VH-VL binders against Peroxisomal protein 2. Designs and how they scored, part 4

Target 1, 213 residues: Peroxisomal protein 2, of Schizosaccharomyces pombe (o74758)
Amino acid sequence: MTHNTMLQRFNGLLEPTHLYIVSVVAYSACNRPDKISGIAKEAMEHVGPSIYPKLREALVKSSPLVGFPRTINSLREMTTNIPPPFPDEFARAADADIDTGKRGKIYFEKTYGKVTQRVLRSMQSSSLDLANIALDYAYGKVLSFNEVVSPLETSLMIIAALVPQDVNPQLRGHLKGALNHGATKEQVMSARNIALEISKECGIQFKGDIETL

## First folded at step 4 (VH-VL)

Design k7 (from k1 with heavy chain A33D; framework fv_cosibelimab)
Fold by ESMFold2-Fast, scan of step 4:
Order: sequence, then C-alpha cells, then structure tokens
Structure k7 (fold): chain C 213 residues (1-213), chain A 119 residues (1-119), chain B 112 residues (1-112)
Amino acid sequence: as target 1 above (213 residues)
Amino acid sequence: EVQLVQSGAEVKKPGSSVKVSCKASGGTFSSYDISWVRQAPGQGLEWMGVIIPIFGTADYAQKFQGRVTITADESTSTAYMELSSLRSEDTAVYYCARDLWGEDAFDIWGQGTLVTVSS
Amino acid sequence: NFMLTQPHSVSESPGKTVTISCTRSSGSIDSNYVQWYQQRPGSAPTTVIYEDNQRPSGVPDRFSGSIDSSSNSASLTISGLKTEDEADYYCQSYDSSNYHVVFGGGTKLTVL
C-alpha cells in the first residue's frame, strides 16, 4: 500500500495512541520538528483531541533525554501549527505536596529491578552530582509523573528518545525496564523498530547494530 | 555477533607490569561493559574489575585496588587490563568478558591470555 | 562480601538428571541475579543460564536454573545428561553492598 499516514506506514505495530507518542518523540530526537505538526494533526483526526495533551506531555518528558533545544522546537512547531484544543494547564502543580525525589527513586528501582544498585553505583563513580540530578530531576520531577502519560507510555517514549541518539548502553536498560513497567515484548520491539525506521529516514548514522530485546 | 580477541601469552619477571588487550570485533563496542576475570592454574574464576564506557570509569575488586588499571580505547574497540608489581601468584589465564549493562551477566568471553610470572 | 559455595564434584550416568547447588553465605540469594557458566578443559567459560533461569540462544532446554529461598541457594539442573556436558560449572552473582562480582568455587561434572 501507499504508506501515506503513520498508521498505514506502521500498520498493527502499536495501538494508535502509542504509535503517535513514539513517532513525535522519535522525530524530535532526530531534530526534525518540521514533522511534528503533521503527525499531531493525524493523531487528533484518528484518536480525538484528547491525544494533544498526551503528545505535548510526551515531548516534555523526553526533555532530559533529548535536550531542551530540540524539545522546545518540537513543541513550538506543534502548538503554532495546530491550535491546542484545550487550554494548557501546569499539570505538575499536582506535585506541590509530593516528595518527588522519593517517587523518582521508586520509579528508578522499578525500572532496573535487582540491578538498581549496580546502575546507581556506575553513575556515582563518574559524577555524584549527575547521579543526584538524574534521580531528583529526570526521574523525580519529570519521568515518574504519570498523571497525563502512563508508566507504559513513558517507557515507550524513552525508547523512542534513545534510539535516534545511538546510545546502546542506556537503550539496553530501558528496553528491559519497559517490561518492568508493564509493556509486552512485542510493544517494546515495535517502539524500537518504529524509532529505528524514523531514524534511518532522518539520516541518522549508527556506529553498529541497535540494541534489541 | 560480537567476538572478543585477546593479545598473546606473556612471560614477565616479578616486580614488572603486564598490559593485556581485548579487541571487540562485530557489534558496537561502547554499548557494553568489559570485565576482567582471571584463573590461576587448576583454580576457579576470580573477578578483577570492569570498565564502564558510558561513564569512562572502572570498578575494581578490593584485592587488586592500586595494582590494576582497566581502560578502553573506543576508536580501536579495545579494552586493556594492566597489572603492576607482578608476583609469582599472579600467574594465571586472564579473560575479558562482555558484561551486559545492568545485568552483571557475562555472555561473551575472550579466548584468554596466559601470563606467566617467573624469576 | 558474601561467598557462593558449590560442591567440588558431581557425577551421574548418561540420560539421568544432575543438580548442582550454589549457596549464598550471607544476605538473600533473591537479592541479586545468579548466572551459570560452563568451562570445558582448555576453553574459556560459556554462559548456560543468566538471570536465575534464562537460557541464551543455542543452549538446550535440558539446562535449567532455579532459586530456593528457603535454603538460600541457586541450582543448575541438567536433564538427559550427555557426555559433552562434562565440564566445570561456575555460579556467579553480584554483591551490591561491595560492588563486587562473586563466583562460586566451581563444580566438576563427570558423566560416566
């Protein structure tokens, strides 16, 4: 067939909501913000306007992995070309009375399971500040906030953010971590393969084979 | 389809140092950790340490702390283990092994390098 | 750190089942994953079981791993024993409190 839409191109690999989350984050990670608004428009047509806040949140949650400049550009292209169907809200205001550092640690421990201490030790050996920032900021304030995008959706988003960056050691941990957050092996491999195809389309050069489950 | 190929056998005098190489062929070198494990003649396996490429850092077994240095050169896909102040009891086969990130599971091993320390 | 204790040797006839134990001296065996390695004379070790009970591609299903929390032990079980299974077997875990990989002493399997 034609492969005119993301649904047609990646037919049956993920349910539509997950496909659109993976797609916008993968293109953002590839520094192709120009692709975002077309995907968001398709997503709203096929899933409904409620997908818009989820795509916005997925891009926000990708920022510790993708970086602020690419995230800002992707959000700008989406919001300027597709009028938001609902007023934006500061969703993380819900965290006012939450110990986000503790929540981040619990999320990190669930992601890595029995190897949590080894991963933490490896980070601390390189930089104690980086380890603390990762747990308090990336995991605590950003990734463990699940009011808009679920832990499963967050796991698929992380895979989409990492594949285009050619960072196999981190990708390995998060492929397995997605299973710990309720993803099936099929969902994990689909997210990885969709992000890989998008990366190749965007001209990303890989040093070798991309990590697999 | 990763293979680890180690440098050849070495004969060293007590008090000298030895540097063993482990070259990864196939796959992406920086996507995994490399551990070093030794085995004295007729004895069991003994872990020496690991190089963690994502952070450019290494962890060492307490017994070897101060005598062992593990490094990696990503441009040549080669890990190195240097052991100094050699003693006769350091005579062993030295293995490098791929240590999957976060698993502490060694799925691919080098062929081994015999280091003999004799006066 | 803790110690992992294996029997020095086990022997069994072809076609039978053998089990090799690996007992952790302190802390729970469940706290960290256990791997099992096979080493034939003159060869580097190869992995037969990882993460307690998983088999690498190419390892036959007659090899299995298990954890027994009550005895604080891991076990490698080889069913349908074949002569090519003769080797030394090592268990291995991780001591997260000391950031140290721990190997068992090894078990020599003889198939007679």
Scores: ipSAE 0.006, ipTM 0.530, lowest interface PAE 9.0, mean pLDDT 88

Design k8 (from k3 with heavy chain A33T; framework fv_cosibelimab)
Fold by ESMFold2-Fast, scan of step 4:
Structure k8 (fold): chain C 213 residues (1-213), chain A 119 residues (1-119), chain B 112 residues (1-112)
Amino acid sequence: as target 1 above (213 residues)
Amino acid sequence: EVQLVQSGAEVKKPGSSVKVSCKASGGTFSSYTISWVRQAPGQGLEWMGYIIPIFGTADYAQKFQGRVTITADESTSTAYMELSSLRSEDTAVYYCARDLWGEDAFDIWGQGTLVTVSS
Amino acid sequence: NFMLTQPHSVSESPGKTVTISCTRSSGSIDSNYVQWYQQRPGSAPTTVIYEDNQRPSGVPDRFSGSIDSSSNSASLTISGLKTEDEADYYCQSYDSSNYHVVFGGGTKLTVL
């Protein structure tokens, strides 16, 4: 028997705010924008209206991983069917005087720890431009911005974005990276398992086993 | 479970090249890196290089730069190590080994391929 | 670049404890993870310790790893020594400045 709410379905795996962040991002990564508004409505009913900007921000932060088309469709579905309780604001206007490239590099180094140089070298060997775009845009402008969702919440979101895409090398790095940003092993495995169940529901076919810690 | 199965022993003349294969049996390379490590008779382990198949990137120990090429074919889950300009001191057992991306730990090793360089 | 130095050989009686050291010549031993591999005669290496002190599934708890920052060394400790522990042991780390894997010279463990 299928449960109707996300809280009933994934009871006890994550606290509600984290569950809803993981859920909207996982469905977005599965290209199921039709699921987003129901989750946002449930989140607001259970957590309160303050969850809405966090869900919107989590979807925005997923965009370098999930891609703009799926992110746009998920945000459109959410905002059209569930009116925002607060006016939207350009939160990253706060970055006007911040060296976001340096912030991104620090975030990247914290994520990968002892293996930072190996990961960086691997990307640079494929493309210097891709490595620079990843550090300056994905990590600098997007993922290291922590005023709306925390680094821990961002780490759980990243896991939810990567699981449906069947990209084990990147998933492995971010499972361990989440611990470096304050997530517990239980939170990391719960985010991975929730995203895996959502992926299976959405018909995602995997080439092999999905990474664990 | 995944096994790494390497090609058979080879005897080569000085100045020739050798290409050793390493096939993942029961799985794929997509979530891991593949390193190549050699061991001369009675000697220790010597790292040669690695490939990260998902990025298509390879990197090599300085000693082997210009002589070694490591490639991978994801469709067949097979990694290759080619060593050129062979010398007698290249006589060794050549191993492929899988590590977790970003972990630097070799969790699965191939059985080894003996390459003998003699005239 | 750096070197990892191990003793060439160690020996101990069955049931006793042996420790094999692995000393980094430059830079901190704490900068990168250390792994330990066991190689029995005629076999490929197998992992006994990864990420300084973690054991793979199936490796007995008699095997443990540790880091000593003051001596710039990693150590593999084998307690309750058994005849089947007789093997060559290699430490391994990563040189982030050169993007290279570094192996120690290996230690021959004899159980007498």
Scores: ipSAE 0.005, ipTM 0.499, lowest interface PAE 11.4, mean pLDDT 88

Design k9 (from k1 with heavy chain T28R; framework fv_cosibelimab)
Fold by ESMFold2-Fast, scan of step 4:
Structure k9 (fold): chain C 213 residues (1-213), chain A 119 residues (1-119), chain B 112 residues (1-112)
Amino acid sequence: as target 1 above (213 residues)
Amino acid sequence: EVQLVQSGAEVKKPGSSVKVSCKASGGRFSSYAISWVRQAPGQGLEWMGVIIPIFGTADYAQKFQGRVTITADESTSTAYMELSSLRSEDTAVYYCARDLWGEDAFDIWGQGTLVTVSS
Amino acid sequence: NFMLTQPHSVSESPGKTVTISCTRSSGSIDSNYVQWYQQRPGSAPTTVIYEDNQRPSGVPDRFSGSIDSSSNSASLTISGLKTEDEADYYCQSYDSSNYHVVFGGGTKLTVL
């Protein structure tokens, strides 16, 4: 008998495109790049080849949260074992005439809503440089780019990236932020629960209970 | 389910310091912010400051800046508010409150700690 | 900081409806959420309304919140007044410019 597919394992929790985005990012965050190619192959069989650039983009967008080493290894495993159905392109070339700092600020404000200034103040009081890097690089260059992966898909990806890292304060902010980007409570909780089950499979030890809505 | 339990009443002399504790039970406190609010006898509510766990920082009301320090000990799920250079005007009930991150709403309040400053 | 101004006291008979206002002195009332807290004598405050108009679990639907942009105010409305509603009520918002939680002065509700 064959092993359960990701779709069978997490049936009904998220629509397939969202499930595969959450799954590859969660395994990447767990430092299990060896799982990525099997999931990408399943995703292409069930959704079609158009899922491939979305999975690649989701991994790229996770890099400020997961870190470059894990992201590089996950992307390498995916592209080496599953040949891309389309040539890769520099998608962010679309940003050539875009003020990405302004776009990042708008994205950050939408994520945090009425508490935006409080979150910004907290970041700045700890480190002005880290706050600027987060806004200009993480939000501006990376997370607010939505030509390949939507803001809703990005919010689910962020949840998948944070759950395995046991960072409840940041997770709480992004569970609520996902609602601000159009996710339903059910989608948010499903992304969180899928990432939690993947984390358990990968042997991640948590210091306490994982944040919820 | 989550409850905030504060330390007992204190009687302090002018010029001394007081440190009030607030222990979270039924949940991990680092996933939510804890604010401190005081109420002098017969007066209204006055915000003192907050621990914001998302970045490990504290913000304070300007009136208390330099006299108040809010800290948290993750291992015991306990937040602390220390107020120094006590004056008789600092006599009040001190409350901790869970600050729902994202709304600045207080959904759970501690029972309060009476601090009396008298010679 | 801005100020939130409430009437010092309001009174009404059992079964009637009362409204408590909370007026913001500068900047728009819509800029930040408004919460409402109930404090009975000898007790800690409890939340009756959060995010302008939401009720916590266990708070009766007799309690409702609203925002009036034209008067730059928030209101707490309590219908079907009961004697146990007698308490002090505080509105609260956030001053984003000064990173400060702001409370109203409080309103004493007397239910005859």
Scores: ipSAE 0.006, ipTM 0.497, lowest interface PAE 10.7, mean pLDDT 88

Design p1 (from c8 with heavy chain S31D; framework fv_cosibelimab)
Fold by ESMFold2-Fast, scan of step 4:
Structure p1 (fold): chain C 213 residues (1-213), chain A 121 residues (1-121), chain B 112 residues (1-112)
Amino acid sequence: as target 1 above (213 residues)
Amino acid sequence: EVQLVQSGAEVKKPGSSVKVSCKASGGTFSDYAISWVRQAPGQGLEWMGVIIPIFGTANYAQKFQGRVTITADESTSTAYMELSSLRSEDTAVYYCAREEYYGSGSYFDYWGQGTLVTVSS
Amino acid sequence: NFMLTQPHSVSESPGKTVTISCTRSSGSIASNYVQWYQQRPGSAPTTVIYEDNQRPSGVPDRFSGSIDSSSNSASLTISGLKTEDEADYYCQSYDSSNHEWVFGGGTKLTVL
């Protein structure tokens, strides 16, 4: 039998808020912006209008991983078809006096734990500029900002962003990293499995087995 | 299952170079790093370096810097370790080992069978 | 840089428990994961413990790992000792400052 809601399709795998975050980001990563507005509408009906800024923020936080073009298209689709229930806010204005580079490094260290220096050295060996951009921009400005979407929610979002891209080395790091940000093994595997099922629906072909915990 | 198969034994003269291969089967080669470890007769394990294919980079132990070059050919799923300016002290069994550089894979999960390199005049 | 120091040899009777230590000379043992490898004569090493205390599939639960921050050491414990456990055992950890893998000197286990 076919299901027409995300909640029915993935019943019991994640709390509704987490399910909707994972779902919108996974479809965005698959370049299916046309799926976003229906999910946002369902989310608001089930969770309430407060979910809307969380979905917007999850898409914004996915942008260093998914890319600006797909993120812009997903946000446009959501905003055009589901007008925001609250005025949009520049949430990152709160960062005006914050050392976001330091915050990003702390977040990166928490994500990778004991292997932090090895991952950092690996990136630096390839490109010092890429390593600095990743820490200062992706982790500093974007991923470590936790006032709208929590570190746990961010970890689940990252998994949803990476699964459709078939990037096992990075996915493996972030499956383990999610545990360091308070996710349970069950939550991590559910986010991975939901994103994998969405990827298959979207026609994504994988080169081999996808990572697990 | 994953298997690492190394090239056969070599006998080399002092001052020459040797290039040992390590062919991986099973799993996706580019998702893992390949380290090289040697063991002189009756001695312990000594790490030489690693190639990380997804970054296109290699890192070497300070002791071997300038003498060792580790490369990978993703199309053939083969890693290579070349050691130059060979000395009698380089006589050892050379192992390749697969490792994951992210998360729990910060260990050697599969090892090659070893390649004996003998340096003698 | 740091060294990992292991006893040269340990021996114990069948059925007993043996513990092999691996002490880090500088920096905390807990700052990097510790692995343990078993090497039988004429063979390549195999992993018996990874990430301080995890066992690969197929490794008996008689093998366990632990970290003791107070002595700055890791330990490999083998209970219910069997003759097939005779081998050299190597600990390993990562030196994040120099980005190098470090092996202990190895311990020869004899089951007498």
Scores: ipSAE 0.008, ipTM 0.565, lowest interface PAE 8.7, mean pLDDT 89

Design p2 (from c8 with heavy chain E100D Y102W; framework fv_cosibelimab)
Fold by ESMFold2-Fast, scan of step 4:
Structure p2 (fold): chain C 213 residues (1-213), chain A 121 residues (1-121), chain B 112 residues (1-112)
Amino acid sequence: as target 1 above (213 residues)
Amino acid sequence: EVQLVQSGAEVKKPGSSVKVSCKASGGTFSSYAISWVRQAPGQGLEWMGVIIPIFGTANYAQKFQGRVTITADESTSTAYMELSSLRSEDTAVYYCAREDYWGSGSYFDYWGQGTLVTVSS
Amino acid sequence: NFMLTQPHSVSESPGKTVTISCTRSSGSIASNYVQWYQQRPGSAPTTVIYEDNQRPSGVPDRFSGSIDSSSNSASLTISGLKTEDEADYYCQSYDSSNHEWVFGGGTKLTVL
């Protein structure tokens, strides 16, 4: 009904499914859970009910980056205000017999390519435990699980999660990492620019310029 | 536009120390590492070490371990390289170079103009 | 620890093509990216090739890079040689085991 839909606001920048994934994660990262249900409702009207599990999964996958409190609040807003079109499933039950630590390591290596050892050593120099938690939990249990959202969709989600947090070193790695997971330069820049506009709307103050490809 | 601007030439006596600065502008300082490379007269390029500003940690070439200290001040977007126990063999042009630590390849995309350090009695 | 070996000098006439090699002494040349830097007398180095074969904006397409796993070497090729290409050229790669950048010894290109 309105020309203020997310599709009209960001016309042509990403295909609808990717736009809605980027949008809900960016608002969640901005601590604006109040925006989530309206976007999810628009997404279902334009893409169909199959988008709902993808938005829920994108929010879940953002949790190591955004944090549990903001993720819980965003999921609560979505599920409370929009009746789920499908029963929720414990999708990660599929991981019962999977070495998720190994899967996460492979995902991490694909993300960073030939600079993997530099990034890993950098993390380890600050904290061995944090490096291991990042690989086993963030990459292993969460980000490398691809049954609901693809690696490409995961990469766009990560960009949306990082832009509002003003963390340029990590953002730069994941802008380039998205290319390694099959994103085009146009998709990467669109996800970055959409998240930046949402961040500005939400009053996020940046220390300087936001990283780009 | 990114620029790396280094401090001016130094003349030092054997046994002293020198501290060279490298001020970055035009880019996102914390997104990159700063490497230090030296070049003795008529010789090739020799890597000395790198600082990753977001961690405040540095890694050094084995040859310079114990004599070189690389630091960064995020608030001024400036990296520093201090070399102690100077010898005549340390006479060289010292370069800082920006390195994409988080991206693929991690090549040196921008270089400072160089700082000539002369060690003589 | 490995070394990158380059020829000390290479020369060729204007308009011709020259190739500079960079051979890795141990471990695969393909395991880490290779960069190429150009240094004119009195100047800081500038990047002409990064990530094996990529050109920075502003570097003409006469400059190209390649990897040859059979000889364990990288090559910088400059076609249509111009006098302004006279410089020292350095290859560079990363030693993941020692966490160090390694430079080749440099090659002096003379265009005559």
Scores: ipSAE 0.050, ipTM 0.637, lowest interface PAE 6.9, mean pLDDT 89

Design p5 (from c1 with heavy chain S31E S103L; framework fv_cosibelimab)
Fold by ESMFold2-Fast, scan of step 4:
Structure p5 (fold): chain C 213 residues (1-213), chain A 121 residues (1-121), chain B 112 residues (1-112)
Amino acid sequence: as target 1 above (213 residues)
Amino acid sequence: EVQLVQSGAEVKKPGSSVKVSCKASGGTFSEYAISWVRQAPGQGLEWMGVIIPIFGTANYAQKFQGRVTITADESTSTAYMELSSLRSEDTAVYYCARDYYDLSGYYFDYWGQGTLVTVSS
Amino acid sequence: NFMLTQPHSVSESPGKTVTISCTRSSGSIASNYVQWYQQRPGSAPTTVIYEDNQRPSGVPDRFSGSIDSSSNSASLTISGLKTEDEADYYCQSYDSSNEYVVFGGGTKLTVL
């Protein structure tokens, strides 16, 4: 009862690194950048300075889902109030000779498995350009880059980004997708429940029940 | 609790059109797809198409392309299926079903009670 | 295009186990999820199995689904048969190449 850390608040639900990734992304999705620096400080105290680039990368990877304005504000809050322990690197420079469109397509197919073509054609029927942008930029350039955060960590981040937005169709797809990327059912439900609790704290109003496995 | 309630039976002449409604209650209408499936007397189930209100899109089985229109009115949580140029072989029970089209696997979790459409002269 | 083939009818005694097959004519049965629907006379279908082997809430564990790649078929297994299990059963999958939902022809289950 000295103070309410994120670890104390969500004790035992996720490993510390995963908890901090889920937490910063959920608050960012809620448009609460003011919460980010405190979480990052706690993360560095508990896990060590190596967590910092992972939190930065998780926020970057959330940008196609959360949007650039909220992501920029969250990153600014983090970097302004906590000096980076290491210089920032353009990690995606590693992609210079990589066919990221092909990598994104493979990642998308792994995420959706047997329903891949239905999800793709649903998007294409609404807008060919949006479908191409999603595959080439969101999945290709951003989400399928796994050198800093793993596919499992990326899946937990996606859940944290979607829960506050009250988008059950996409959330259900990514709850299932997380299992395809190696998450356990317990990890998936913990990420969903942590993000839901944070959303409620932030005053998010939901139209109905939030999707579950 | 989710329920799909369909409009009543219709008798139509060949060459006319029919519009069947499906009113959803419980859950979030706009976030789930609604599919239409028909069953001719003594025959199996046949998928006609789906409306995905969140994307504003409808997709149709090739067999019905050009004859079927599926729409949704989110304000009344009601989906509609309109079939034109009716033939006697269109006599069937028409079902609406909530569809996990975008979620994971064309799983019809709730079904309407069915609407009998009879096409006769 | 592919077809899903089911036996026209199956019958078994109360308390016994019955298995209904659903065979895909071309392409792998495992390429797309298989669902199973139960339809009683005069009623709308209800889901008993989704995504190959999952049960909706309220469906008893006597109902199970499986995939057998060697026979290119899905199976619905009902153990501890009860008279209320009498119904038509339909398997359903998806042809992703043609964007088409495919239903099996249906199996009439009789419990006698």
Scores: ipSAE 0.006, ipTM 0.531, lowest interface PAE 9.6, mean pLDDT 88

Design p6 (from b4 with heavy chain K58T E102S; framework fv_bermekimab)
Fold by ESMFold2-Fast, scan of step 4:
Structure p6 (fold): chain C 213 residues (1-213), chain A 119 residues (1-119), chain B 107 residues (1-107)
Amino acid sequence: as target 1 above (213 residues)
Amino acid sequence: QVQLVESGGGVVQPGRSLRLSCTASGFTFSSYAVHWVRQAPGKGLEWVAAISYDGSNTYYAESVKGRFTISRDNSKNILFLQMDSLRLEDTAVYYCARDEWSLLYFDYWGQGTLVTFSS
Amino acid sequence: DIQMTQSPSSVSASVGDRVTITCRASQDISNYLAWYQQKPGKAPKLLIYDASNLETGVPSRFSGSGSGSDFTLTISSLQPEDFATYYCQQYDNLPYTFGGGTKVEHK
């Protein structure tokens, strides 16, 4: 490891806001909540206090992929050690009159493009309930909400959440899906490489090569 | 770019064994289920066996069950088919094929390796 | 096992002709059907997946239709490179099964 800031360590790979989003989610996925507050402090120093609700939202959006226990611990470490600069808000209250299931389906279709029906049917063949939960909860309630963290930022966050989990089939879909949400190839590969370096630092063992574009 | 290259075919005697290999390149091998499909000379395609992306699940056609073993080495990007108790009915070109995503259809195929019998 | 019946076994055609190949499953397979093209001495090549979706790089003259148990592959205007054997394949359930093949040959 080095003692450099995240900006110094991953210099030029992503713009600062994207780097900090990828970093907090990758450490959370590695079950290293102890790293979160230092990154949030650095992020506020370099980007400004407006980054704080984005980091909180990125962690929330990672929860269907990372799991609630790791997400809760990461959020707790951040909010306990770095006081929020703004009052917390129930941002998803904006969804009160929104058909979130439809919004999630649209987001899922944009992510997978021409292979959407194939991915859906593959999931359904294993479990109809899991497919419905993924679309209604993960995509509908969580990932397709874009008022705080954009679709592009969400795509980079998803890559950071999946890399440490060694789930290449899902990672493959979301590397290509990020392009569909406006990410450049360079942004996608940078998010993947940053998350990979963080995973190695955290002692994650991989079964083989990690997926690329 | 995406390549699958089979090897290990040849002339065998009935009752003996052969091990086929398929070397993958140009993609992340550990992300894909992979299959063996065979074709007897002048005949159609017959699915033989499949293995999941991580090797935890294997599947076989009834005609080869108990005689053939599919395996993979993700660190070397190699798929194997161990063929025991070979019969004349096993005469075929053996293709390895990449599952497009997760036990669906075959988006890339190797060139094939021929298994045939003498005598 | 799911049986795949392909017809015709062969069809004689000229460049520019419309060619239609049919595939019937012994049970409902939804849209879990792929079509492959195989030239003599070569490996099969994917043309169509999920019954009607054209694989990237495959010319638009190829199209697939059908669902349930009846499926069709159509070549709207046959080109010289299209003379080959075509196979349907179901992937609704293991074991995977293929149709017997349709050879598209010169008239």
Scores: ipSAE 0.006, ipTM 0.463, lowest interface PAE 12.4, mean pLDDT 89

